# VHH binders against TBC1 domain family member whacked (wkd): the designs that were tried, part 3

Target 1, 363 residues: TBC1 domain family member whacked (wkd), of Drosophila melanogaster (Fruit fly) (q9vgl8)
Amino acid sequence: MATAPRSLDTISLCSTVSSCPDRNGFYGGFQRTDKPKEPLSKAQIIAREKKWLYMIDNWSIYMSKNYKKIRDRCRKGIPKSVRPKAWFYLSGAYLLKKKNPNVYNELLEKPGNPTTIEEIKKDKHRQFPFHEMFLDEQKVGQIELFNVLKAYSIYNPKVGFCQAQAPIAAFLLMHLPAEDAFWVFVSVCDVYLQDYFIPGLEVIQNDAGILEGLLKKTCPPVYRHLQKHKVEPLLYMTDWFLCAMTRTLPWETLLRVWDCFLAEGIRVIFKVALVIIGASLSRHKVRKTCTGLCETLAVLRSPEEHIVEEEFIINNMMRLNLRVEDFQIEHTRQKARRAKQKAQQEAESSGSGNGHRRNMPTL

## First folded at step 4 (VHH; framework vhh_7nfr_2)

Design s30 (from n7 with K98R)
Fold by ESMFold2-Fast, scan of step 4:
Structure s30 (fold): chain B 363 residues (1-363), chain A 122 residues (1-122)
Amino acid sequence: as target 1 above (363 residues)
Amino acid sequence: QVQLQESGGGLVQPGGSLRLSCAASGFTFSEYWMSWVRQAPGEGREWVSSISGSGGSTYYADSVKGRFTIARDNVKNTLYLLMDSLKSDDTAVYYCARDTYSEYFLGDFDYWGQGTQVTVSS
C-alpha cells in the first residue's frame, strides 16, 4: 500500500538496511502515494514563515549550535515567500556579498575572455522552461543571465564557463536579484560543486564511482542489472550532477530538492539520483524490457512522471538508508580503486615500449 | 543529413594493436561529444569511450582504461580509437556514435555508424 511513514527527523540513516523493497514489505523501499498531497493551511504556512524569519534573524547561533533545526526545516520545504532569503543565507552568499562590496559591478565592466564570452553567447539558443523572461533575447532575464555567467567567468578564470552552469544561473535568477543570484551562484560553483566545472571533468568521474557503490548498497537488483549490461554511471548521471538537477526535475520538485541541497550539499544530489535510478529500474518487468545499454539509458533519461513528483522524490530520498559515513567510505574506496587502476595503466604502458629496435639482418 | 562511417577493423592477435577511424559528415563535428560503443557476439552493446567536442575531456570504461585511447581530428571530421594490448574479450563490432550538442557528456546517443568488426584471435 501506498503511503509510507515519514522518516525520522535525524541527520543520519543506517547503511546496513536495504532501501529497496523486499517481499516482507519493509518501509525502506520506493513507494507511491495513493492520493495527492493536501496543501498546507494558511495558518501552517504563516507559522513556518515566522519560524524561518526567526532562524534567519539568529542565523549564526542556528548554524553553530542548532543546525539540525535548519536541516529539518529545509526537508519540510521552505515557504515560497522566504525561500530567496533562506537560500541567500544557506549558501553563505550573504557573507560573500558583505565581504565583496561592488565586486559584481566591477566584474560587469570588464570585457572578459573573448573565447569564453562566445561560449556563453552560444548558450542563448538553449531553452529555459522556468519562465518566459528567458525565452526572448531582449528580455531582462536573458541580459541578467549573460551578466551573471560573464561575471563568474572573470571571477574564477580557472573554470571560465561550462554549459552546465547556465541552467543553474537561470534558476537562481528566478528567485533572486542579479547581484544576490551571482553570489549564490559563486557559492554553488566554488563550494557545493567544487571543481566539477574545471576542464577535464575529473571530479564527476570519481563521483560516478561513488554513485555506483551507493547503488550497490541501496538497490542491489538494479546495480546487478547495470553491471550485466555494462551501463556506466557517466552515461546517465553527468547532466544530473553538473546541473544540480535543474534540467531534470519538475519545478516544484526542483525547489524542494534545492531546499535540501543548500543545507546538506552534494549528498542530496546523490540521494535524488539513487531514487530516480532505483524507482525507474526496481520492477523486474521493466528490467526485462531493458535488454541492453540503449534500452536502459532510454528508461533513465525519461523516468515516469510519478518518479519525479515532489512527494515521491523527497519521501524516498529521506527514507534512503545512507549515513554521512557511507559517502566517506565509498569516496575512500573509489579513490583507492582509481589509484590502483592508474598504477596498472602505467605498468602496462611501460610494457608496450615504443622503442624495440630489431637488429638489421646480416648480409 | 548526419552520417558516421567506421573503418580500420580486422583480425589481430592477442597483445596486438589496432586503430579505428570514424568519418563524420552533415554536422559541426567539433561541437559534439563522440563515443565508441561495441557489441560482442551474443551480448548487448557496451560503451567503450567518449571524447568532448574540443578533445579536452575523455572518459573510458573500466575494461579498456589504460589500453585504449580515444582521439579526434576536428579539421578532418574524424574520430579515432587506438587499441593497445588487445584481449580476446575485445572481440566485437565497434560503433561510432554521436552524443548530444553539449560541453559535457550526456550519454544520449542520437546517431550511429554501421559498425566495424574487430576480432582478437590467435
Scores: ipSAE 0.395, ipTM 0.779, lowest interface PAE 4.1, mean pLDDT 83

Design s32 (from n7 with S102P)
Fold by ESMFold2-Fast, scan of step 4:
Structure s32 (fold): chain B 363 residues (1-363), chain A 122 residues (1-122)
Amino acid sequence: as target 1 above (363 residues)
Amino acid sequence: QVQLQESGGGLVQPGGSLRLSCAASGFTFSEYWMSWVRQAPGEGREWVSSISGSGGSTYYADSVKGRFTIARDNVKNTLYLLMDSLKSDDTAVYYCAKDTYPEYFLGDFDYWGQGTQVTVSS
């Protein structure tokens, strides 16, 4: 059974685009949907909208005394009309913007690091190529994407620019005006995905080990299959985590996952990953066809459509028997393992013979 | 049209060093993550190391950390693997592999070299 590629950057000889955009602005690609979801009644939508607006008007009270209500409503899906404002509040971007009036505009007036600016220019045109905002380099979306990434590179020079940031910024710009999108983006990069984009990508290496430990607990047969064929988590989870699923999930699923992600943080990305891995490889018949590394990766790169559908992902994520303590245990184990490996490397190494090749093109 | 050609393998004693090279052509080398993957006799493929298009980010398998260094020369379109403190367990055919998507590490390799044999034996 053939499945569609699950990446915006997928190179294909087959290019099918519509002359008209879908309801979400997509002319083509895997995120375009022509199948209407069975809608909630208009009355149900209005009721949910009123509840969200009331929560936002009383945000500090809900955050301090009734966060469970915010979380539960995120899990049910935020109504389309209030989602941008809800994300702005959930992320804490409303406080960042209030604290930093005019900072976004001031950052845009700065020249920035020339090398970083060239890196951004090379990458921005590759985001959401089938969406109406990004189809043309002259479109406002391409300009806004450049501006958000430039501003962030100046705001946080320790990170500068990482290519994985571009799909996140582009995704936020589909929902929010540029300045608001910028402050949500700052929160996502600096808080939710803390230190993920620092050169060297050390945090994602630690989180790969955490994911592996959690998989051993949640789906032991799949864990054993991956161990047997030496399938390292970095080979399949890096894009999922660095881009917060923006290059991976169908549009409606992505929106629902981000509703949860902004409320509950990175644990949501771990849970979604575990559902994709478990569901893709749970059937013995599928594992029999995965005779090695490449076959297993092919399955994980192109999960069956039903696995990445909205309700399947959300319901199975919620059914995982994982407590906060399970994440804490794995984090502690991986931190200790990395410290031990680093100590062993320092003890074994006393200058490689190649350490004197300082004129080498790249180390 | 994409071509990957490895060289530098051979027979070496335990504790020795080797430098593998992979000459790349037919694509914009500097835009893609490149990886080394090995296959020991009678075993499946094992990922060894990966390097970003710019060379600014590197990943290593736990079995090779501190002993191997991955590097690239984007002017010469060449990928390197510098192997120090070689062990008998490092005996394998080493393959150069190109990741599928530009500028992202996905571990989805669309093109592979022919491989170069590394034998660590006394």
Scores: ipSAE 0.011, ipTM 0.545, lowest interface PAE 9.0, mean pLDDT 84

Design s33 (from n7 with Y104W)
Fold by ESMFold2-Fast, scan of step 4:
Structure s33 (fold): chain B 363 residues (1-363), chain A 122 residues (1-122)
Amino acid sequence: as target 1 above (363 residues)
Amino acid sequence: QVQLQESGGGLVQPGGSLRLSCAASGFTFSEYWMSWVRQAPGEGREWVSSISGSGGSTYYADSVKGRFTIARDNVKNTLYLLMDSLKSDDTAVYYCAKDTYSEWFLGDFDYWGQGTQVTVSS
């Protein structure tokens, strides 16, 4: 992203909630921290590095008895020197690699599904956020990217290949040797973004409903604006979630978000999405210019530079103060809603023989 | 150069069915996500459904799930919307829209057809 000067004004949300302020201090204001965070001193960096190396050396103990300390240190940002090893451990990739000696190399020797391999090779239809980093002088990166995606398509044939996986794999290869990147990638696709990439992309449709429910709770004026103009979450959140923000956020912000993502999972992607949506549409002046669906989507696709800045995203994620229970409640509501829709659909289908639906012209 | 032309609209009774078509030209149709978007009289645009370039993935607005089916014929460069159990609330001009993105659904529409009128009335 460009290093253009930032605005010195503050953004304040003067939105009153219909209910009296509750003990939880629920104020949906997004604070702009326009002052760059002072660089850590060399001594502070070394101290954080030593703490991370100690945690990694005692990883099983921290994971079982003191995960809160891992989480808190991820939220502060992982030191650049330790980040690759930390991500390898946070993802559980170290265990996957240990349990599967030589599996990556064995997968590379297999031919794979010809159709899937052709799609992976098709550069013209891929938009890689890091494509420029795989120039002639870094040609090895292109080979490694192909290898990771090919290996995964054989490792999990139920998924095969989804184009959204390419930015994630490329991002991981910028931090990790190919085999280590592969096992982190396996964990991301199979655990963190579980079932997201299965053909049909059904899971993200459910998560769109969860995001909408969380917006109603955290940003009621923004939620009402989106509802008024019939702006469906799938129209703006699909790229953010399928690519785990790798196509959305500037580099330093993306690193900080992934530090949190690998510790706390998909809830981090929801929180980042809520910050982007809320901050982009929180001001009445902005909502007034968004007279319909297309104008609102344009704002959400191109958030202001300050909104995607490192400290703004991380600090406002923490300010949202969403609990695990809040996500569980929304998940339960979406399951109930889908069950009700399915019951309505079955009632309508019993009055009509709709066998023709299966014979629709698709490839 | 890019052209999108809808057809198949008309007057239908509640509970009836219609098949909308969109003839596409000027781009590699099979590579892009395609969508149907509608606009009822006096209302803003409402997204209806989207389909991936291969046809392997489909998305539907909650208001049409179980009643509408989106499909495509990549040999004929044609997008379809099959509408069953039509309701008065489905009355709108239906637009065919091309996504800017080929790899996955971005929801960013760069080209639109001129629209076809669907009226559901007794």
Scores: ipSAE 0.291, ipTM 0.724, lowest interface PAE 5.2, mean pLDDT 82

Design s34 (from n7 with D108E)
Fold by ESMFold2-Fast, scan of step 4:
Structure s34 (fold): chain B 363 residues (1-363), chain A 122 residues (1-122)
Amino acid sequence: as target 1 above (363 residues)
Amino acid sequence: QVQLQESGGGLVQPGGSLRLSCAASGFTFSEYWMSWVRQAPGEGREWVSSISGSGGSTYYADSVKGRFTIARDNVKNTLYLLMDSLKSDDTAVYYCAKDTYSEYFLGEFDYWGQGTQVTVSS
């Protein structure tokens, strides 16, 4: 029996919150780990740490001449001790912070947009409610979360605040001091998830079409099932993409996915989504029980535990026979489809455009 | 206590227009994504459109883009669906639905209205 911890019914039924946090600070919820992680040997951990520290010390050289090494090491998983520093460098936040000394503190001193500030205040207590940093309003994590989101809303007033940004900021604050988390957050919002959070949320609608096209290529039987029952991608993928899987994946899997995401960009989120969809609906017996929209969505929102385990996700993501060109083809198709739709709307309804132009992440 | 009540359905000729309304009560309406979902005779439910709590973001199924407009009035706690250029394929019972979660569009619906019948026929 799998039910998503995020649904109101599931939360209402969940009576088991532990009095003690797990090793990652979780008192409950789907990201709590009850089984101990089997560690690599101390020698292996130290060896990987030394390789990462050397690479960071020579970062510009690796980025320009040996990016493949960065990518390969991210895919193996970044050691826990160096992950915060690695994410700070991978995202380019180290350069943003260096170029903008004291800007974070200056942004915090500004009053901001009153409407945006009230929206942020409503969301801060809802992020990772079972984590020690965010359990109540007096916890430092909730104060830091408010500060990061306020600072960003002033830094990028075109976006302001989007509710989907809050779990991303909270997740980063679990790994980084507030100012460093802020600059990683700026990079994630402005580069990795470019234009996602602009009011109207139009970009995610284009990406829903891209995902559908990629699914048609990678798992035709599942694609046909979704088409038969009129299951639109926006109904299941919006949370996955807007929050960069932060509300979707178990903790260890989420860390491994973000190691890859910061190296390879949004293509990683597409690949993870394809693995979840394909694995959840690949078996005919499962599709037979999904007689309509609501039953199919229930399966996609509560994937079986083995599907979201770190090794399964990473290995199956890497096994997807998708080239950079496949993403480019689907992006071009969706862009053309949206352009035709816009032209039709303007001809028949005198509608205004507000179309976006985007580049798919290419590394 | 949560109640959703649709109105505005009826018989209309192809190419015609209808305005559906959904009166909401029993929850903080302005905080939740609201959706329209339809069910044609003998078919499963089909999602039509969704709108954010603030009204700042809207989503549409490809079958209705450019013809339907979703809107809300947070002062009156009312959701609307403005339907233009109606086709025979738009014939269905239209349901007002509340998303389970208040922060994000999850596409999970915890409360549904009773539905309002829309028939597009000459």
Scores: ipSAE 0.345, ipTM 0.745, lowest interface PAE 4.2, mean pLDDT 85

Design s35 (from n7 with G107A)
Fold by ESMFold2-Fast, scan of step 4:
Structure s35 (fold): chain B 363 residues (1-363), chain A 122 residues (1-122)
Amino acid sequence: as target 1 above (363 residues)
Amino acid sequence: QVQLQESGGGLVQPGGSLRLSCAASGFTFSEYWMSWVRQAPGEGREWVSSISGSGGSTYYADSVKGRFTIARDNVKNTLYLLMDSLKSDDTAVYYCAKDTYSEYFLADFDYWGQGTQVTVSS
């Protein structure tokens, strides 16, 4: 199984550091890739690029009348050259930027909350340490990362800063100029991962329950195994959801998942999680070796390489027989479950948090 | 290096309360998620609760939610588990565990204490 993919704070563990970056700017780490061949011909790539540019030029029409075409093209993978512009449009960031001229620069001029700024500075150097943009503290990427996180903490003081936001901001900066990356980041935090980063991290606890219910529907033997060994979803899904897979997936898989995520929302993260869980624990022989909590978590923390490969993830995600209604049913069930838990807690002379609205029904 | 030492266990009657402590040393305690994990006789380990480095985020297993409170004192480098309304099913050895990751909860435990026995019986 793959090791150390979750550690961004220990560079001494990377024995695979190269003197030259790969085509994506990585000197080392699990997201570095060395591949001799491209599966699509140059002519096919150019044809897809032209279709995306045409669609972007007519974006409002596609969004209102033919969103299915946008969705289907995202599922096929967005060409590398057009991906930044496509993500800018898919996220709605182009409208946010147009409506808020100079706001990003105005936010950067403000001092911000001193405690929040100190937290951002503390975590800045832990993101993608093997990528050319973030390789050392003097790189422009580190300055841009600080700026995006600072600006967002002032833009949305209800959230301020959550450490899980840093990998997302860094990831976006690898694709977009700082101001554009900021507006995509705003959309991701405020819309796609709505309320995820509020102090207390309560929304992820609700979504853990939803994931469990969906797993019961899609892979009952795996669900029963996790129940038997008392392996709750919070113990393995937190990193996947809070960082939108940015610390979990190989680079090409991550790009394909984000193409889908920006088109279809958080449902994509749930589907990817279900594929990883199901594929990792589907075989009876593997479940037999997972005799308890620690053994099961070890398997889920380090998925086999073939499970997180581009084709495997996307194809199996699309094969999941899950409709929007299935997510709505689980959301309703989890809301009822948490209400019962709160009532029981209040009967025991203790209060609990409020229920949160989900963004699962959103496009 | 990293050391974790639990204390505060003992015999208590159903409905009673206990306060467990875990003294930590050898790492920057305030930066890491800390957890309580228990193991009942003849059973595998069961996660109980986790707390962020700052104490701003807490997680609880469904079985203990509303009855247990996890807390920390970053000046004393001590983790606590405040156990209320104890049930016979809470009988277990309770372990203090350090997460490998400082930024958020991964449930990837690299260091464990020796454990403290909690017995709930009349």
Scores: ipSAE 0.485, ipTM 0.806, lowest interface PAE 2.8, mean pLDDT 85

Design s36 (from n7 with F109Y)
Fold by ESMFold2-Fast, scan of step 4:
Structure s36 (fold): chain B 363 residues (1-363), chain A 122 residues (1-122)
Amino acid sequence: as target 1 above (363 residues)
Amino acid sequence: QVQLQESGGGLVQPGGSLRLSCAASGFTFSEYWMSWVRQAPGEGREWVSSISGSGGSTYYADSVKGRFTIARDNVKNTLYLLMDSLKSDDTAVYYCAKDTYSEYFLGDYDYWGQGTQVTVSS
């Protein structure tokens, strides 16, 4: 029998641990980086920081009248010193926190659902095991992660807890104080990834069909290869979408992708996925070595380092000839396909089904 | 040690039904996503269906939707595939597979069963 395909997460668990953290707090793993200093000069960094601070000070005006400038600046990469505040504003968390004073602390005082609390306890210690905040159970990050996930499970009992939420919450806690991280997390789960975490995981199945349609348009030879070998998108895209790339991308790339994600929404995750798929399988020589499902999945789950490098991902995401209308066409097509499939099944069995479509984030 | 053992395969006529079982041991069965993956003669593996640890979430390949039902019994540590309206194209060896992660359906498998042959033929 063939060996199971390896994921980036599996690789990171086997990495050597250093005695000293990198500049981002990683002692080891695939997200640790020993890259040289930033390519931008100090003057360029300061100029970008000033532009972001001015934009934040005038946030409502930029959001209503000049959103294009926010988007363009996110695509260039947010300076590290202002990124936490920028993410807080981009997500709308600043408004959520202002509208709900003391709510986070009130949620923490509640006992919560005992079953949900036990599930959170099992999963929290698995997040970013090589990062200084989460390295062991005594670290404050582990306590904060539990608190954010507990608070959210009480705040939105329709979702409760989904295991894919843990890496997102942990990632946000690396950038923001716990209460601020909580409100960004609420926005991500309830707006950006709306209905993704509801039991049944129906939305990701619909989005798998959308991804296939977009791939057929952007890279037909790769689309044909996946169809030939019956490589269903759920087999490689589920972790990418449910965790918003937090378990998939190297650290610097992940930050750049999230800068764009918070500005432009789920379409960014689709574009990043298309770049990874296209770049990994575009060469005929590579497709020829992928004789079936397992070989193809191994390539998709362990993309070459240069493909997940920050400038490669961002530049190729921007170069994709995809308009908002292209996503709309695939949404409409997928909805029609599901309706037709349901009608055919109902004709055969008199079955009934419930369905509602997830709203795309406004940001 | 993790063990997965399939049973229930056999010869069936087109339009017939069959129930596959997979007995699991050596891990906390109720915590892991489980899948059925098939391989037709001379072809590569094709994913068929997956089910969450609790049984609350299920996924199906387009080729089997509406005809197959995946189920599990966490008390008996057994995974099932109920196959209705069988077609000649469903002829394959069916494998039970354990996902590497308990968190959600990753589709990355660390253990596979030995397989059970299903033949749909007149």
Scores: ipSAE 0.175, ipTM 0.661, lowest interface PAE 6.4, mean pLDDT 85

Design s37 (from n7 with S57Y)
Fold by ESMFold2-Fast, scan of step 4:
Structure s37 (fold): chain B 363 residues (1-363), chain A 122 residues (1-122)
Amino acid sequence: as target 1 above (363 residues)
Amino acid sequence: QVQLQESGGGLVQPGGSLRLSCAASGFTFSEYWMSWVRQAPGEGREWVSSISGSGGYTYYADSVKGRFTIARDNVKNTLYLLMDSLKSDDTAVYYCAKDTYSEYFLGDFDYWGQGTQVTVSS
């Protein structure tokens, strides 16, 4: 069963699938584009490629003593030819693979949890349905996607499988051979999106509160609009965070964001979210048309093309005056708020003293 | 065709309880996240709670957490909202909503019921 990807522009509105793929292998969908990419000169491309290859050859030194240079080069965009190797190193997957020779193949030989395997089989066909790797169940990409998700569910049984993992695994397989993609995927799930996919999805609920607090600081008029119309962050940010933007952004923008994400972590996803929210709802005329929940969500789900353009996102993300301390402050506030909610919930559930009775719902 | 039909609303005293039901048809109910969304008089729509297709995952708005319980019966294709410790601020029309995605709670609702009125007053 295939599900259509999110449409962020007019190309996807016609539901038209082309007979020829675009430069990135897309036959249709919102991530397809026939727009010419603005050319970097051949000399600039070669210079950037040489710098990346030198950094990779000296990776441990750059990671320990010159991380700022890695970060700055990621923000400029990694050249297409070196991006897979750069992502493999940025994620730490190169170390995971070294420490675990043949583990991926060993995991593939295991049967896995039967119920988890059936869940994976149901969802794998939904990923990038318009991309050449995933158009048909018989395509190698579909087999590789199943293998990566199966292997991970056995590797980390505490998580097993979460549907949001499938777009991430598919996206990585578009860039990396299956075993390398698996180890990057392990790093993304276990480190970058730590505890996101544990049953109950508690971390994303906490991060929704953090995002709201950061929005209050960065764009107060938009924050007030969302509060006025009771638009809770879970309604628009869950897909963005759980899938690390893989189902949200136009292809070239997604690649640039992931270049930054693998260097700087989840803070990048927060900053991209803040830019999309702020830019989409900053104009008073737009907020006037958003009379409630549905109208506001429609705007956030279909931002104007220029808002999700690669340079706009990257430049505005960097212009956000947010330091690590701002995230720490919001994390502390959310921890205090959750502790207060838990204490209040426990007080209410124990309110059977002095004539107060807990009314238990029955089915 | 997808159809969602709510029932179980009515007048209830503050501190009382109500159980809302939503009968679903026209799609594979067990595969989709389902939600309750309410609209108070003169207010915009407010999301209340969501439940995964399997029923294994639930989310609640902070205003109702600990007081409301969302549940589903995939054999009967019915969604429930168990409302306890009702307050005057809970007075609203309650809508059953189908999420566009089955994979996780997206908050993108493609189908809505007609709504059921809940009034909390003495």
Scores: ipSAE 0.202, ipTM 0.674, lowest interface PAE 6.2, mean pLDDT 85

Design s39 (from n7 with S57F)
Fold by ESMFold2-Fast, scan of step 4:
Structure s39 (fold): chain B 363 residues (1-363), chain A 122 residues (1-122)
Amino acid sequence: as target 1 above (363 residues)
Amino acid sequence: QVQLQESGGGLVQPGGSLRLSCAASGFTFSEYWMSWVRQAPGEGREWVSSISGSGGFTYYADSVKGRFTIARDNVKNTLYLLMDSLKSDDTAVYYCAKDTYSEYFLGDFDYWGQGTQVTVSS
């Protein structure tokens, strides 16, 4: 679960250095980690809190004229005391709530789609069952989770409900009052993860191709290993992307990643994924033990503890030599590739031998 | 307790069609994502297709998209793979696999069938 804290100091990767560098010359996956730093002093924490509160008080000006300062402070980590308010502002939820007074309460009074409500009721019991908020049906968290998901299904009926949304809503409710959590959730689903939850989950299939192309650029030996063993990205990345890492990362790492995610968007999830993949499979000795699909997936689904440590993830994510243009180029390439594959499949399907369709019971 | 049993494999000519079935028991079939995974002679396992518990969502590997259709009958607890326009490259043992997760396709398989052989040759 994401709520499990780390109690030990982070140790650098001296014992896990790969003998083979990637194309960019990095050992141990992608990049070296910085040594663990001492916890911030109380005075330093207070100073960072004051800077965040000042930015929030002047939010419109910072967003329009000094976004780089917001981004840089997110990368350093938002102080725990100010994080909920910062996330509320970063997501734009403060504007959504202001423009839609009483809408959340109005949505809660509506009956909703009966089929969708049944799906939500079935699913809500599975989220963080051992966390105090969600331990049983009578806990406030379970009621709030149902309410947020119900309200969203009415607010955006094109999506309704997708099961991957429940971990995100539950995570937000651990930080924010229900109505504020709802508006952050709306922004996450409709803006950050735009079209991800539309029935058919087509966007994640396209993003799988983008991830492969970025991996080919950042760690060619790992890319070749995955291609050799026919390890499809959907088999390991779907949970990471649809849940925005909420079911994947340790609690402290998840908070740091979301600080960045709310500032920089989906590119952060791609970068985290690339770090996990590269760090897990960069060592030739590890790839040698991954003789096929199942062994490779086992490694990717259970990364070594040091790989998902907060400073490792953040430092390696920041050191990835990927610009916005690299994502745009890859998106264009994958869109063209999928269009070509579709055209080729249509040409092959229109040929002789495929003139019959069998009656499938579930179709 | 959980059992998955494939059937419907055989020898077929290139361009031909086959319908594979997987009979499932020992779990609430309608709640779990189900997948087909194949293994060609001397090769590793290759994922082919997955279907949600309700049947509302499907995923396909690029190599089979447009030629194969995955389906399920939740009343009969049976998973299907309709294979059209078969090519020699489709020759493999086809396995039925249960995902550990019910909410969405996780791709983490906890139970596998014994496999059914599909051979495509002229």
Scores: ipSAE 0.174, ipTM 0.668, lowest interface PAE 6.1, mean pLDDT 82

